# Ledger of designs, part 33: VH-VL binders against q86l99r1233to1411

Target 1, 179 residues: q86l99r1233to1411
Amino acid sequence: SNKESLPFRRDVIEKVINHLRENSLDTEGIFRLSGNMESVRGIVKSFAHGEPNLSFEVHNISNALKHYLRSLDPPLIPYEFFLMLLDARKNEDAETIRNIFWKIPSDNRVVLTLLVDLMVKISENSNVNKMNSKNLSIVFGPTILKPRTPTLDRMALMTETQLQCGIIQTFIEDFHYIF
Below, E stands for the ipSAE of ESMFold2; O stands for the ipSAE of OpenDDE; V2 stands for 0.75 times the mean of E and O plus 0.25 times the DockQ between their complexes.

## First folded at step 19 (VH-VL; framework fv_adalimumab_6cr1)

Design t6 (at its last read DockQ between E and O 0.39; V2 from the best seeds 0.00; counts 0 for: pae E 7.9 > 2)
Fold by OpenDDE, last read:
Structure t6 (fold): chain C 179 residues (1-179), chain A 119 residues (1-119), chain B 107 residues (1-107)
Amino acid sequence: as target 1 above (179 residues)
Amino acid sequence: EVQLVESGGGLVQPGRSLRLSCAASGFTFDDYAMHWVRQAPGKGLEWVSAISWNEGYINYADSVKGRFTISRDNAKNSLYLQMNSLRAEDTAVYYCAKAEYYDTWFDPWGQGTLVTVSS
Amino acid sequence: DIQMTQSPSSLSASVGDRVTITCRASQGISDYLAWYQQKPGKAPKLLIYDASTLQSGVPSRFSGSGSGTDFTLTISSLQPEDVATYYCQKYDDAPYTFGQGTKVEIK
């Protein structure tokens, strides 16, 4: 499906992440539970225009961020790093993952750092919000790390998804080493 | 009402294969992690396998690694367990169970399906 | 792997008695522990999660306590309908291991 990509707006993403850092750490199922789709669409639209509407309930805002990131082309983590990261994850090579991270373009790297920092904070409160590193990785793996060409084979796709999630989990759990 | 219904159990010989299914209804299936748990006759509960809603995480008990494969079809609200190279010790009632999140408790449970492995 | 050990394996008590079941993890699992009730010929039912949170619809005579390695399920006043096998389970990480179970009977 020809989904129209939205422009990458570092300033908007930073504002949204800051808002979520202040208002979502104790919210059960943050980024997992769905919001109101009409509200979410409206919020995403505000992102594209450069002024995020943060007057909504936190699930709507978090879902808007998730949908916005998913719509980016290229993804938050550019395509050229996809296979390298997956291979590094297969080999459980955190050093290589770190080295790859620091090769990511600066704006993307900054946003990724902020996003993963938020995930770390959320995961530290997982006893309340139920969003540990795995649950967050499930959400963001396929959202921000995608192949240029979609994987069609069912088994290959399953393996790919696991590696995508694994990379995000590594980012969260080894945050201070990687970032 | 949330319902889980297991099927596919039966009598099989050692070394054979069997595929179990779990049909889910009454909730948004693709929002939840799912598990298989088994219980040998007169014995306790044994966790078998777990799968996240998008299959990003999959885990197996050591006793079934390399032989069993968990999968799901969210469009069909179905959970599966492909069991290969079956052994006598695999004889059990197999339950599917819902989990709110990955790494959380199981609720609810299906009524189970019996798998008997015997020569 | 973390071992889950319940005590006792079985007990018999009178109606109205206070019943206590213990579950011990070989390593710390924080409060990532659930208790289940399984009646004969039925599927397990969730009683307690997060070590001490009572599941909706479960009678208030059931309670859970503990954290880290030592956990307890308490039935404040045993009823005939409580005849069952009870299991603890860790869910901090895979494997999601169950205790061996505690069979509760009425005298």
Scores: ipSAE 0.880, ipTM 0.938, lowest interface PAE 0.5, mean pLDDT 96
Fold by ESMFold2, look of step 19:
Structure t6 (fold): chain C 179 residues (1-179), chain A 119 residues (1-119), chain B 107 residues (1-107)
Amino acid sequence: as target 1 above (179 residues)
Amino acid sequence: EVQLVESGGGLVQPGRSLRLSCAASGFTFDDYAMHWVRQAPGKGLEWVSAISWNEGYINYADSVKGRFTISRDNAKNSLYLQMNSLRAEDTAVYYCAKAEYYDTWFDPWGQGTLVTVSS
Amino acid sequence: DIQMTQSPSSLSASVGDRVTITCRASQGISDYLAWYQQKPGKAPKLLIYDASTLQSGVPSRFSGSGSGTDFTLTISSLQPEDVATYYCQKYDDAPYTFGQGTKVEIK
């Protein structure tokens, strides 16, 4: 049970997102359905080493991106922004969410913009691919926005998780305002 | 092989609590959503609750909302159902089930654990 | 909430017969429907998902069809081991409701 953290590689993530943008918009259940776990493990290792291998069925690539992002430490949205974003979401304050986004380091902002743009494109085609903004927010909320020290309180954890998903849903639904 | 093993069932009086556990093995537990389904003796299947792999989605049947709490511990490959304020109509075999995503079909199912609520 | 109604509630058929079970949703659920088989004292087993996709290891005599509100499970040639109760289930959105079940017996 000892999953290790992986390094942030902007160039790899950009390449993978661009591949998915070209190949996944019509794919039913993208990010929702599983891939072959042996293939996914191998692909994640290729991401971590800087040379992504994208010669796989698209569900394996999408699952690999999901697992790679989950394994980043620090996460795609750096730890220092966690509480600020959750508070802004709790108050339904999209202007503050936008202001916080623009304080995030530039490499992270570029990747986050590409990732959320991909999610917007997928959700716009949800009648075909069956992935709406809510579905995508569940995939990516706790994946890319995490506290440095997880809470032990179960009520607080449940509330945090709902807010994490809500922030990603806000990114998707208000993309052009925030980004 | 893939296995789901429920435990924690038993005889309990109305108003009391039980905690069910489901131990998972043979697959990567933290890649999948999990559900609880119950079946009263001689009756059909009733969905109880769902939880996504990352706990970003949690939902309950109306009959158990506010009384039952689903949770998971991905480090221990375990799913839980905390059942409070138990009633006679909660008497059932409780199954855990694995799903690709929180809104997909269930495969496999555990063998179930019997909860009997009787005074 | 969307209700799921199975028909018939029970049936008896001979070995080799074609058996058809119907499931109706009170509103459209696209193809988000699964079929399960449950033998007495056992956990349910997935047969078909997304209305018509046969699960790995399930005999080809089982098939599913339908979309929207009307769905059918067919056993092309009933076998003695197919004696069970069959359930449909929707999963388009919560709640993930089951039909009431159809008991299949051999004459």
Scores: ipSAE 0.412, ipTM 0.816, lowest interface PAE 3.7, mean pLDDT 92
ESMFold2 (binder alone), look of step 19: mean pLDDT 95; pTM 0.963
OpenDDE, look of step 19: ipSAE 0.764; ipTM 0.907
ESMFold2, look of step 20: ipSAE 0.292; ipTM 0.779
ESMFold2 (binder alone), look of step 20: mean pLDDT 95; pTM 0.964
OpenDDE, look of step 20: ipSAE 0.510; ipTM 0.850
ESMFold2, fold request of step 25: ipSAE 0.172, 0.019, 0.011; ipTM 0.733, 0.659, 0.658
ESMFold2 (binder alone), fold request of step 25: mean pLDDT 95, 95, 95; pTM 0.966, 0.966, 0.967
OpenDDE, fold request of step 25: ipSAE 0.791, 0.601, 0.647; ipTM 0.913, 0.865, 0.876
ESMFold2, last read: ipSAE 0.012, 0.006, 0.030; ipTM 0.633, 0.593, 0.674
ESMFold2 (binder alone), last read: mean pLDDT 95, 95, 95; pTM 0.966, 0.966, 0.965
OpenDDE, last read: ipSAE 0.701, 0.840; ipTM 0.889, 0.926

## First folded at step 20 (VH-VL; framework fv_adalimumab_6cr1)

Design v1 (at its last look DockQ between E and O 0.02; V2 from the best seeds 0.00; counts 0 for: pae E 9.7 > 2, placed apart)
Fold by OpenDDE, look of step 20:
Structure v1 (fold): chain C 179 residues (1-179), chain A 119 residues (1-119), chain B 107 residues (1-107)
Amino acid sequence: as target 1 above (179 residues)
Amino acid sequence: EVQLVESGGGLVQPGRSLRLSCAASGFTFDDYAMHWVRQAPGKGLEWVSAISWNEGYIGYADSVKGRFTISRDNAKNSLYLQMNSLRAEDTAVYYCAKAEYYDTWFDPWGQGTLVTVSS
Amino acid sequence: DIQMTQSPSSLSASVGDRVTITCRASQGISDYLAWYQQKPGKAPKLLIYDASTLQSGVPSRFSGSGSGTDFTLTISSLQPEDVATYYCQKYDDAPYTFGQGTKVEIK
């Protein structure tokens, strides 16, 4: 396989998120539009080595962050929380979602908080950047919230994506309550 | 500018062999996996074979296993496909494509070279 | 192996219409899905990867969504230059299977 997983580096992620918070809030299609893939690949490697290269334009950096997070194993939200979160979303139970969040390991929880905070700030400027909470949830749902093993039941999988994205949307829209 | 140029296609009889080449330019060739994808006339796309940057991974579609061999020469920025025991169903335009080392979408594609297997 | 099924196989719509193409995987493939556009006599062109990321240079009227088994390519306002065959492709693991394609024409 050509697939490659990268090590989790909290310090790198924080630096990248801070950079995007300062430089990407008015960028149309941030996290949705691609950058130059040659640049993105190089930036992702810099993350893995602990020295993030932030000299590129924000689409390259944002895509690098997305690919980096996507490559993590386990995901940013560990596998054991996947089904619990989906069930809570089905029941529209924000309190349970909040309780589950605070059970996530500390380093993951801190990074998740920073990432969702960035999404909140981006969504608040959606009139300019065209990235509302729904659009952001579509991008990051599959990126940071994944099942350990794929479900084979087709009907179950049909709703899984909506719930998966819905959790991220809830994180964004109910940020102050959950985090 | 990234560019891929296929060559070596032509008309051959069933049971014969043919070797395709792909010349790459405009990017660091040995950083990327390379693939062959083919398309029969009027039909869809079919993945054929893959080779990682250092040949650590080599893959084939079931339809060509045992008959086709993918290889590369990083010093020459070249990708190859040795096709043996050709069949009529192997008739297609053959594309070489670049893929990322961590994910396997194809970008860019060459313009393709036509292989026709007929009596 | 995982089967990739597109729907519809072909469609005809008017300029300005919203067009939706679906791709279904027989098993979960997360967001490891790409969409390609192929015009007659040309090589395929990448439109979207990771199910929803728009490739550089692709018009914003194109969008992708989905994860797991169900994926959608949407053209918000169909243009004459969009006449082509569209393919989905999985890359969770080998084989890197394509859908059968969807031919889009203008009325």
Scores: ipSAE 0.193, ipTM 0.767, lowest interface PAE 2.4, mean pLDDT 93
Fold by ESMFold2, look of step 20:
Structure v1 (fold): chain C 179 residues (1-179), chain A 119 residues (1-119), chain B 107 residues (1-107)
Amino acid sequence: as target 1 above (179 residues)
Amino acid sequence: EVQLVESGGGLVQPGRSLRLSCAASGFTFDDYAMHWVRQAPGKGLEWVSAISWNEGYIGYADSVKGRFTISRDNAKNSLYLQMNSLRAEDTAVYYCAKAEYYDTWFDPWGQGTLVTVSS
Amino acid sequence: DIQMTQSPSSLSASVGDRVTITCRASQGISDYLAWYQQKPGKAPKLLIYDASTLQSGVPSRFSGSGSGTDFTLTISSLQPEDVATYYCQKYDDAPYTFGQGTKVEIK
């Protein structure tokens, strides 16, 4: 009934992203279409234990990565960067977004770079896989960028969620400038 | 089994507010987009609103923009529709529906909750 | 906004008849179209998605065809349990508009 917080395991995330880079660029609806619920749960458990099981159909692996990243506490982009990134996006200030990215701890930056590079590669092949930068930003925005204390106002949460997605969309579209 | 159960409908006067809820079970709620669809008595289906799993996409029909607010609580497996400034033309059965992504088909639908806006 | 027009608004047919319902979009929507069946007092049920893909558990007498602007739902041999109102829906982009419905009854 309650979500578990999961530990950040850089080595696991790197293995999973590398697997997806080799196996998902042609996959229609990657990160959008569902996996098998029982398989996805089992794969997420394997990630949390540090022993990723990648012997599954690619949608199960992509969904497991999505759920694993959502369950991290602290999130992939640490809490102290939340408000400053949202303010920079609100002001359409990609230079400030870049400067903030480079202040993120190095292990998190490496994983984030690999994840966004995967999203860039997927979006460049969107004529085949049907996943553009907007679609991917909706998947990953609140997944990796979260407030320490969620707002209680539903309209403010809606606005903040859209800014979270905008940060990820900026990462994808301005990848070579930011990263 | 997958189930969607709407609640919160009732009789209300014009200008007042209601909040609808949709309780989801039998699937991983936070993997899916959710929609509200309404049907006036004896009439056809009208799309009302959509929300993606992470609230990154939120959409409204023109007829409800500025008056209705869709929201979700993934921890409670629940979808909501806050309906403010209700009008007679908002009288309908309100369905919640599940979608793979915010721009896909709907399966399944709930059984609906009736909202009647009458002086 | 793209309008969705169904034809006919209602029809009567005999058991065993082939029934055809059309849906027209005012602009191209590729194959982003679904068909739903709704029986009185019940929620809609998905029949067809992506214009021609039959949903799991739907009888094979139902089929869908078309792309772009012109779409067709066909019931190859009408059965008594097919008495319902049928709706098309586009989902290429918002708004996710329904057609006005086609009521099917038995003579």
Scores: ipSAE 0.006, ipTM 0.637, lowest interface PAE 9.7, mean pLDDT 90
ESMFold2 (binder alone), look of step 20: mean pLDDT 95; pTM 0.960

Design v2 (at its last look DockQ between E and O 0.26; V2 from the best seeds 0.00; counts 0 for: pae E 7.3 > 2)
Fold by ESMFold2, look of step 20:
Structure v2 (fold): chain C 179 residues (1-179), chain A 119 residues (1-119), chain B 107 residues (1-107)
Amino acid sequence: as target 1 above (179 residues)
Amino acid sequence: EVQLVESGGGLVQPGRSLRLSCAASGFTFDEYAMHWVRQAPGKGLEWVSAISWNEGYINYADSVKGRFTISRDNAKNSLYLQMNSLRAEDTAVYYCAKAEYYDTWFDPWGQGTLVTVSS
Amino acid sequence: DIQMTQSPSSLSASVGDRVTITCRASQGISDYLAWYQQKPGKAPKLLIYDASTLQSGVPSRFSGSGSGTDFTLTISSLQPEDVATYYCQKYDDAPYTFGQGTKVEIK
């Protein structure tokens, strides 16, 4: 694979999320529709170097954020929280999910709060942008919540993916309780 | 240019197996969901199977569950359909198709590979 | 499972005519519906997604409308190159079922 892990840069992600909050809430298919692949790669490089270039059409920015977050190692939600969150979701236990969220390191927690708040705002305008909580959970579930060692068992992978999406959907739908 | 090229079709007897391949080029294959769709000669389109970019979502039409297995090799930019216990009603042109996510529209489609199941 | 029924199964029209094809879902699918065009011997081509959004490069004479259970594809002025079979497809959840198709011919 040509994929490389990228460094976590809180200040970059905050700038990108703030840009999207200002410019994307009315954009049809935000995070779902493709950007220009060459532009997106260049923007992702600017994120990784700490100098985000946001002078692009909004789909290129949203795709760059999505790809950047997918490439983080460790992911936005650190590896040690993976099994705890999946178990809490399996038990449909939003209180435990909330308690686990507040144990996440503060820099990650701030970014996660901003990201989920953006998803809430997008989903509240889904009549216009066509992105509801389920759509957003499919985009972000496996992107920000990953195991340290990916399973080779296909059934386990499918179950993990369902739970990963469910956790993000819980974050969006129960935002004010959890965050 | 985005291209999808199916291969591995042919004439087989009922009860036998075939493995179809779909070679992808012109896009980052491991970022997209893939589907198989079939079309019996002179008939309509029938969805067969889906697989997400990371294989975390896999699903099948009821008509093929337990007999067909979708898989992908992201290092080889290839999608596969293992077709076991073939029946006459599996005779069709098999298309692979690209989707942004497994629950989105299909664009583009390959040109298809013909599978004929006949005694 | 949700059934997808297209109407009519076939039609003939003259160049320049307005053509309407309908697709009905047996249960609500929101706007998760696409329209495809398939010319003889060719793979399907995407025309419209999310019920009404025209795919890039598709002529503006094509339009889609509807939500929930009832959807239409309209060709505002039929052209000779529009001779094809048209399919709707739902993708709200699996199975990602197609309608049975509508064959469009020129008189």
Scores: ipSAE 0.112, ipTM 0.717, lowest interface PAE 7.3, mean pLDDT 91
Fold by OpenDDE, look of step 20:
Structure v2 (fold): chain C 179 residues (1-179), chain A 119 residues (1-119), chain B 107 residues (1-107)
Amino acid sequence: as target 1 above (179 residues)
Amino acid sequence: EVQLVESGGGLVQPGRSLRLSCAASGFTFDEYAMHWVRQAPGKGLEWVSAISWNEGYINYADSVKGRFTISRDNAKNSLYLQMNSLRAEDTAVYYCAKAEYYDTWFDPWGQGTLVTVSS
Amino acid sequence: DIQMTQSPSSLSASVGDRVTITCRASQGISDYLAWYQQKPGKAPKLLIYDASTLQSGVPSRFSGSGSGTDFTLTISSLQPEDVATYYCQKYDDAPYTFGQGTKVEIK
């Protein structure tokens, strides 16, 4: 996997999300199924340069977005919110999750809103594309919500991953309440 | 060709532990959810546990919750089931099964490994 | 939890007969239902998913129908190689519960 950090480009992400909103809602396994890795790498590079190449098949574009977001440092959801969100999820506290969301920096919050909105739209068509809120949460949980320091304990890591995915699931399923 | 091969089954006494393994090949393992399903001798199929490709979602049947632990090693293309505090009613053939998505059907299935819990 | 109930538990029919197996969910599960065939001493094999989609390689004499709570597996013309136990399974959410099974035999 690409471990190199890429610059955060709100404008690029928005363009890519809009493209996927228009072209991927009926695509089976969107964000889940892998594309051509060589193409994906090229597309990610185009993101980094501020000119997204959207001429590729949607699996390649969606995977490029996924990889790009994963490469961000800090993550789309900044590190300082990680533990707070996890604790809120443990307590099944949607109100606290909402409050934490609105404390996120504005650019990150806008992008997160757009991204989750896309997930909502995809999940609404899950009978066709097979990507329900759970499947999407599996994809994006560890992608956009990460700890500053990696967890070394195996069981703790599993729990952490579950909470990460759970938070994204909450974002999707309670979108109108949180966002 | 997609293949799933279970191992680790055997005869154990009640209260003991056993660890099952499932070796996967012929597909990109870290892209698929995996499940354990068991079948007691002469009985029906019983879902046991599920794990997403990144372990973000894990579920257990109520009958094994607190005693069994599902895990995976994507680098080794392996699925595991740690079974603790085994009971006679845990006696079964244990199958590992592939699921394309977390909430989908199972295909294919391994050939299973027999676990017998008896004093 | 959602209960999955198959009917009948067993049946015996002649070669060429139309065979129907039903599966009922205690709550609505949309079309998140699969049918499996298991022959003695073998692992289960997927026949139908999403209630009515025939798995690749499965003979066309097998068909599935239904949505919500009531589902049906049909074998239009029973063949000797169809002797097996059949199971329905929900996969809308955990637990991924199976029906109790239907044993199909040839007279």
Scores: ipSAE 0.777, ipTM 0.916, lowest interface PAE 0.6, mean pLDDT 95
ESMFold2 (binder alone), look of step 20: mean pLDDT 95; pTM 0.964

Design v3 (at its last look DockQ between E and O 0.03; V2 from the best seeds 0.00; counts 0 for: pae E 14.5 > 2, placed apart)
Fold by OpenDDE, look of step 20:
Structure v3 (fold): chain C 179 residues (1-179), chain A 119 residues (1-119), chain B 107 residues (1-107)
Amino acid sequence: as target 1 above (179 residues)
Amino acid sequence: EVQLVESGGGLVQPGRSLRLSCAASGFTFSDYAMHWVRQAPGKGLEWVSAISWNEGYINYADSVKGRFTISRDNAKNSLYLQMNSLRAEDTAVYYCAKAEYYDTWFDPWGQGTLVTVSS
Amino acid sequence: DIQMTQSPSSLSASVGDRVTITCRASQGISDYLAWYQQKPGKAPKLLIYDASTLQSGVPSRFSGSGSGTDFTLTISSLQPEDVATYYCQKYDDAPYTFGQGTKVEIK
């Protein structure tokens, strides 16, 4: 989609993640269920301005974070790491994924660590919130890990999406090893 | 009301191909994982394939891997199952089913479409 | 792969009887188990999910219990409309395997 890219704001993302860590672990379908779109847009706008509005219910805030991250250009995981990560995932090579992660720029790496930590905490409570590592990976795979050039082939795109999600799943499930 | 309507079933010879469709209505299709389940005449239920809402996860039963392809078109509220290299043992009623999340129970189910593979 | 085994394969009971169906997983699946009812010529209907949660609209005479590897579906008082085949299903991960089914009939 032709969405305008928003500036990367580490401080804002950290505040939002901390808020969700405190208020969303028991929320069924967190990051998956849709919020009010008008509210979400407003919250995203507040992120872009450096003052996150966290007065909304957690579905709106979580969706705002998701949309905000999706709008980043470059994505949270920079483009240069995309193919390397996908190849590592194809080979089920967690060590290589770990090595690639530590080559990511520091600000991006810090935010990614915080985000995945949140996912881990959410997944640990999946009996209540129904968001296991797989469900979270489905949400965030194509959100934070993207190619510079979109894939046009339908089958290739499907494979790509699966690998994207798989990498995030690896991040969550092997968090202590990778991060 | 949530509805799932399967179509595309019929009689085919072994080795041929069919494409099944499932038309969804009454809910936000793009928010849900979808599954195919089949039932041979007089037999039990067999899970066939699953696809997440964004196609990030796709799985197949071993019995159909390499032959069947699940896909979806969220804009058309449609689920598909491309079945190639059909065998007699693929004869079954094919159901599409909605899942609240990936790795959850199935509800509701469509009424199914019959696929008969016979020479 | 995890195997799902139901017992018995079939049973016949009288109206008002207590009916119990068991499902065993070859490995632990926590509470990721559903029970379905399928009447002849109809699609399956969800009865129980998460091993013990009754689906909305399902009569209270149906109940589910168990966790890990052993699960039970109970009909406290069998009714004529309960004549059907019942299936358990795991959904912890793919494959989402069903039990072989239990056919319930009225004497």
Scores: ipSAE 0.694, ipTM 0.896, lowest interface PAE 0.8, mean pLDDT 95
Fold by ESMFold2, look of step 20:
Structure v3 (fold): chain C 179 residues (1-179), chain A 119 residues (1-119), chain B 107 residues (1-107)
Amino acid sequence: as target 1 above (179 residues)
Amino acid sequence: EVQLVESGGGLVQPGRSLRLSCAASGFTFSDYAMHWVRQAPGKGLEWVSAISWNEGYINYADSVKGRFTISRDNAKNSLYLQMNSLRAEDTAVYYCAKAEYYDTWFDPWGQGTLVTVSS
Amino acid sequence: DIQMTQSPSSLSASVGDRVTITCRASQGISDYLAWYQQKPGKAPKLLIYDASTLQSGVPSRFSGSGSGTDFTLTISSLQPEDVATYYCQKYDDAPYTFGQGTKVEIK
């Protein structure tokens, strides 16, 4: 399970999120619709090199951000927080989720705050862009919150995915309480 | 009633190969991860290998990597362990174990099959 | 890899005694810990999962506690049929490592 990993570059992610904040809030299906795979690969490479190339159609940029975040190792939410967040979500315990968020390393917290703030803004414009908090949670749950080892069981994977989505949905819906 | 029945153990010389089987019944075998755990005579339990429901994840203890191969046949409700290049240290009772979905605690275990590796 | 250390390696107690066995993980494993009982010549039997949840059919004199790195198995009143070796096992992540075992005997 050696997947290619990419370096964590806070400054790159901030630039990409700011670009999307300015250019994607009224784009239908943002983060859900696919981009051109060749373009997306090239954009991801520019992120990894620290010089993001944002001169592409917005779906290519959003897909590149998803791919980049998925390729981080460790993920944006480090592995040690995975099980405790899932347990807190299983118990519907937003206070514990908040407490866990504040234990995450500071650079990761800043990026996560910017990312979830973007998701909040997109969801507030869902009448136009068709992306509500549930839609966005499906995209970002498995992308930024994942176990160190693959889930071994079919039913457990389904439950895990639902909990991952629920955590991101909680982040979006309770943003000002948690962040 | 969930049942796991191991077979294929026996006496073999070092350097030889042996294939263990585990027949499963009483549950939907293709939904669950399966494991091999061994116990040398008079010693503790040692996890050996895991295989996910769809074979998408397979893992081994360092002591057996490169020599043992776990596999499954979901159509036959069967788990296998191919053991190559056997060493005296591999002498153990080998248990087949069913993991609970989401959590990797083992219930039930088979009764085990003894593998003895000696000259 | 996370090491699992059980203590003691063996103990002797009288029928009716309270018995406590400890298991320590070298790093935090939350509550992803199971306890097993193994009698001579038999397969292990699950007693407790999620650190403290008693498996169905296990006598209520068995209990588990702990979270993070320090866990205990308690037998509140030792019975003759509890003579066995007891193992802890972590399952937070692979490898699914067992402690070295604790042999419990009657005096």
Scores: ipSAE 0.000, ipTM 0.492, lowest interface PAE 14.5, mean pLDDT 89
ESMFold2 (binder alone), look of step 20: mean pLDDT 95; pTM 0.965

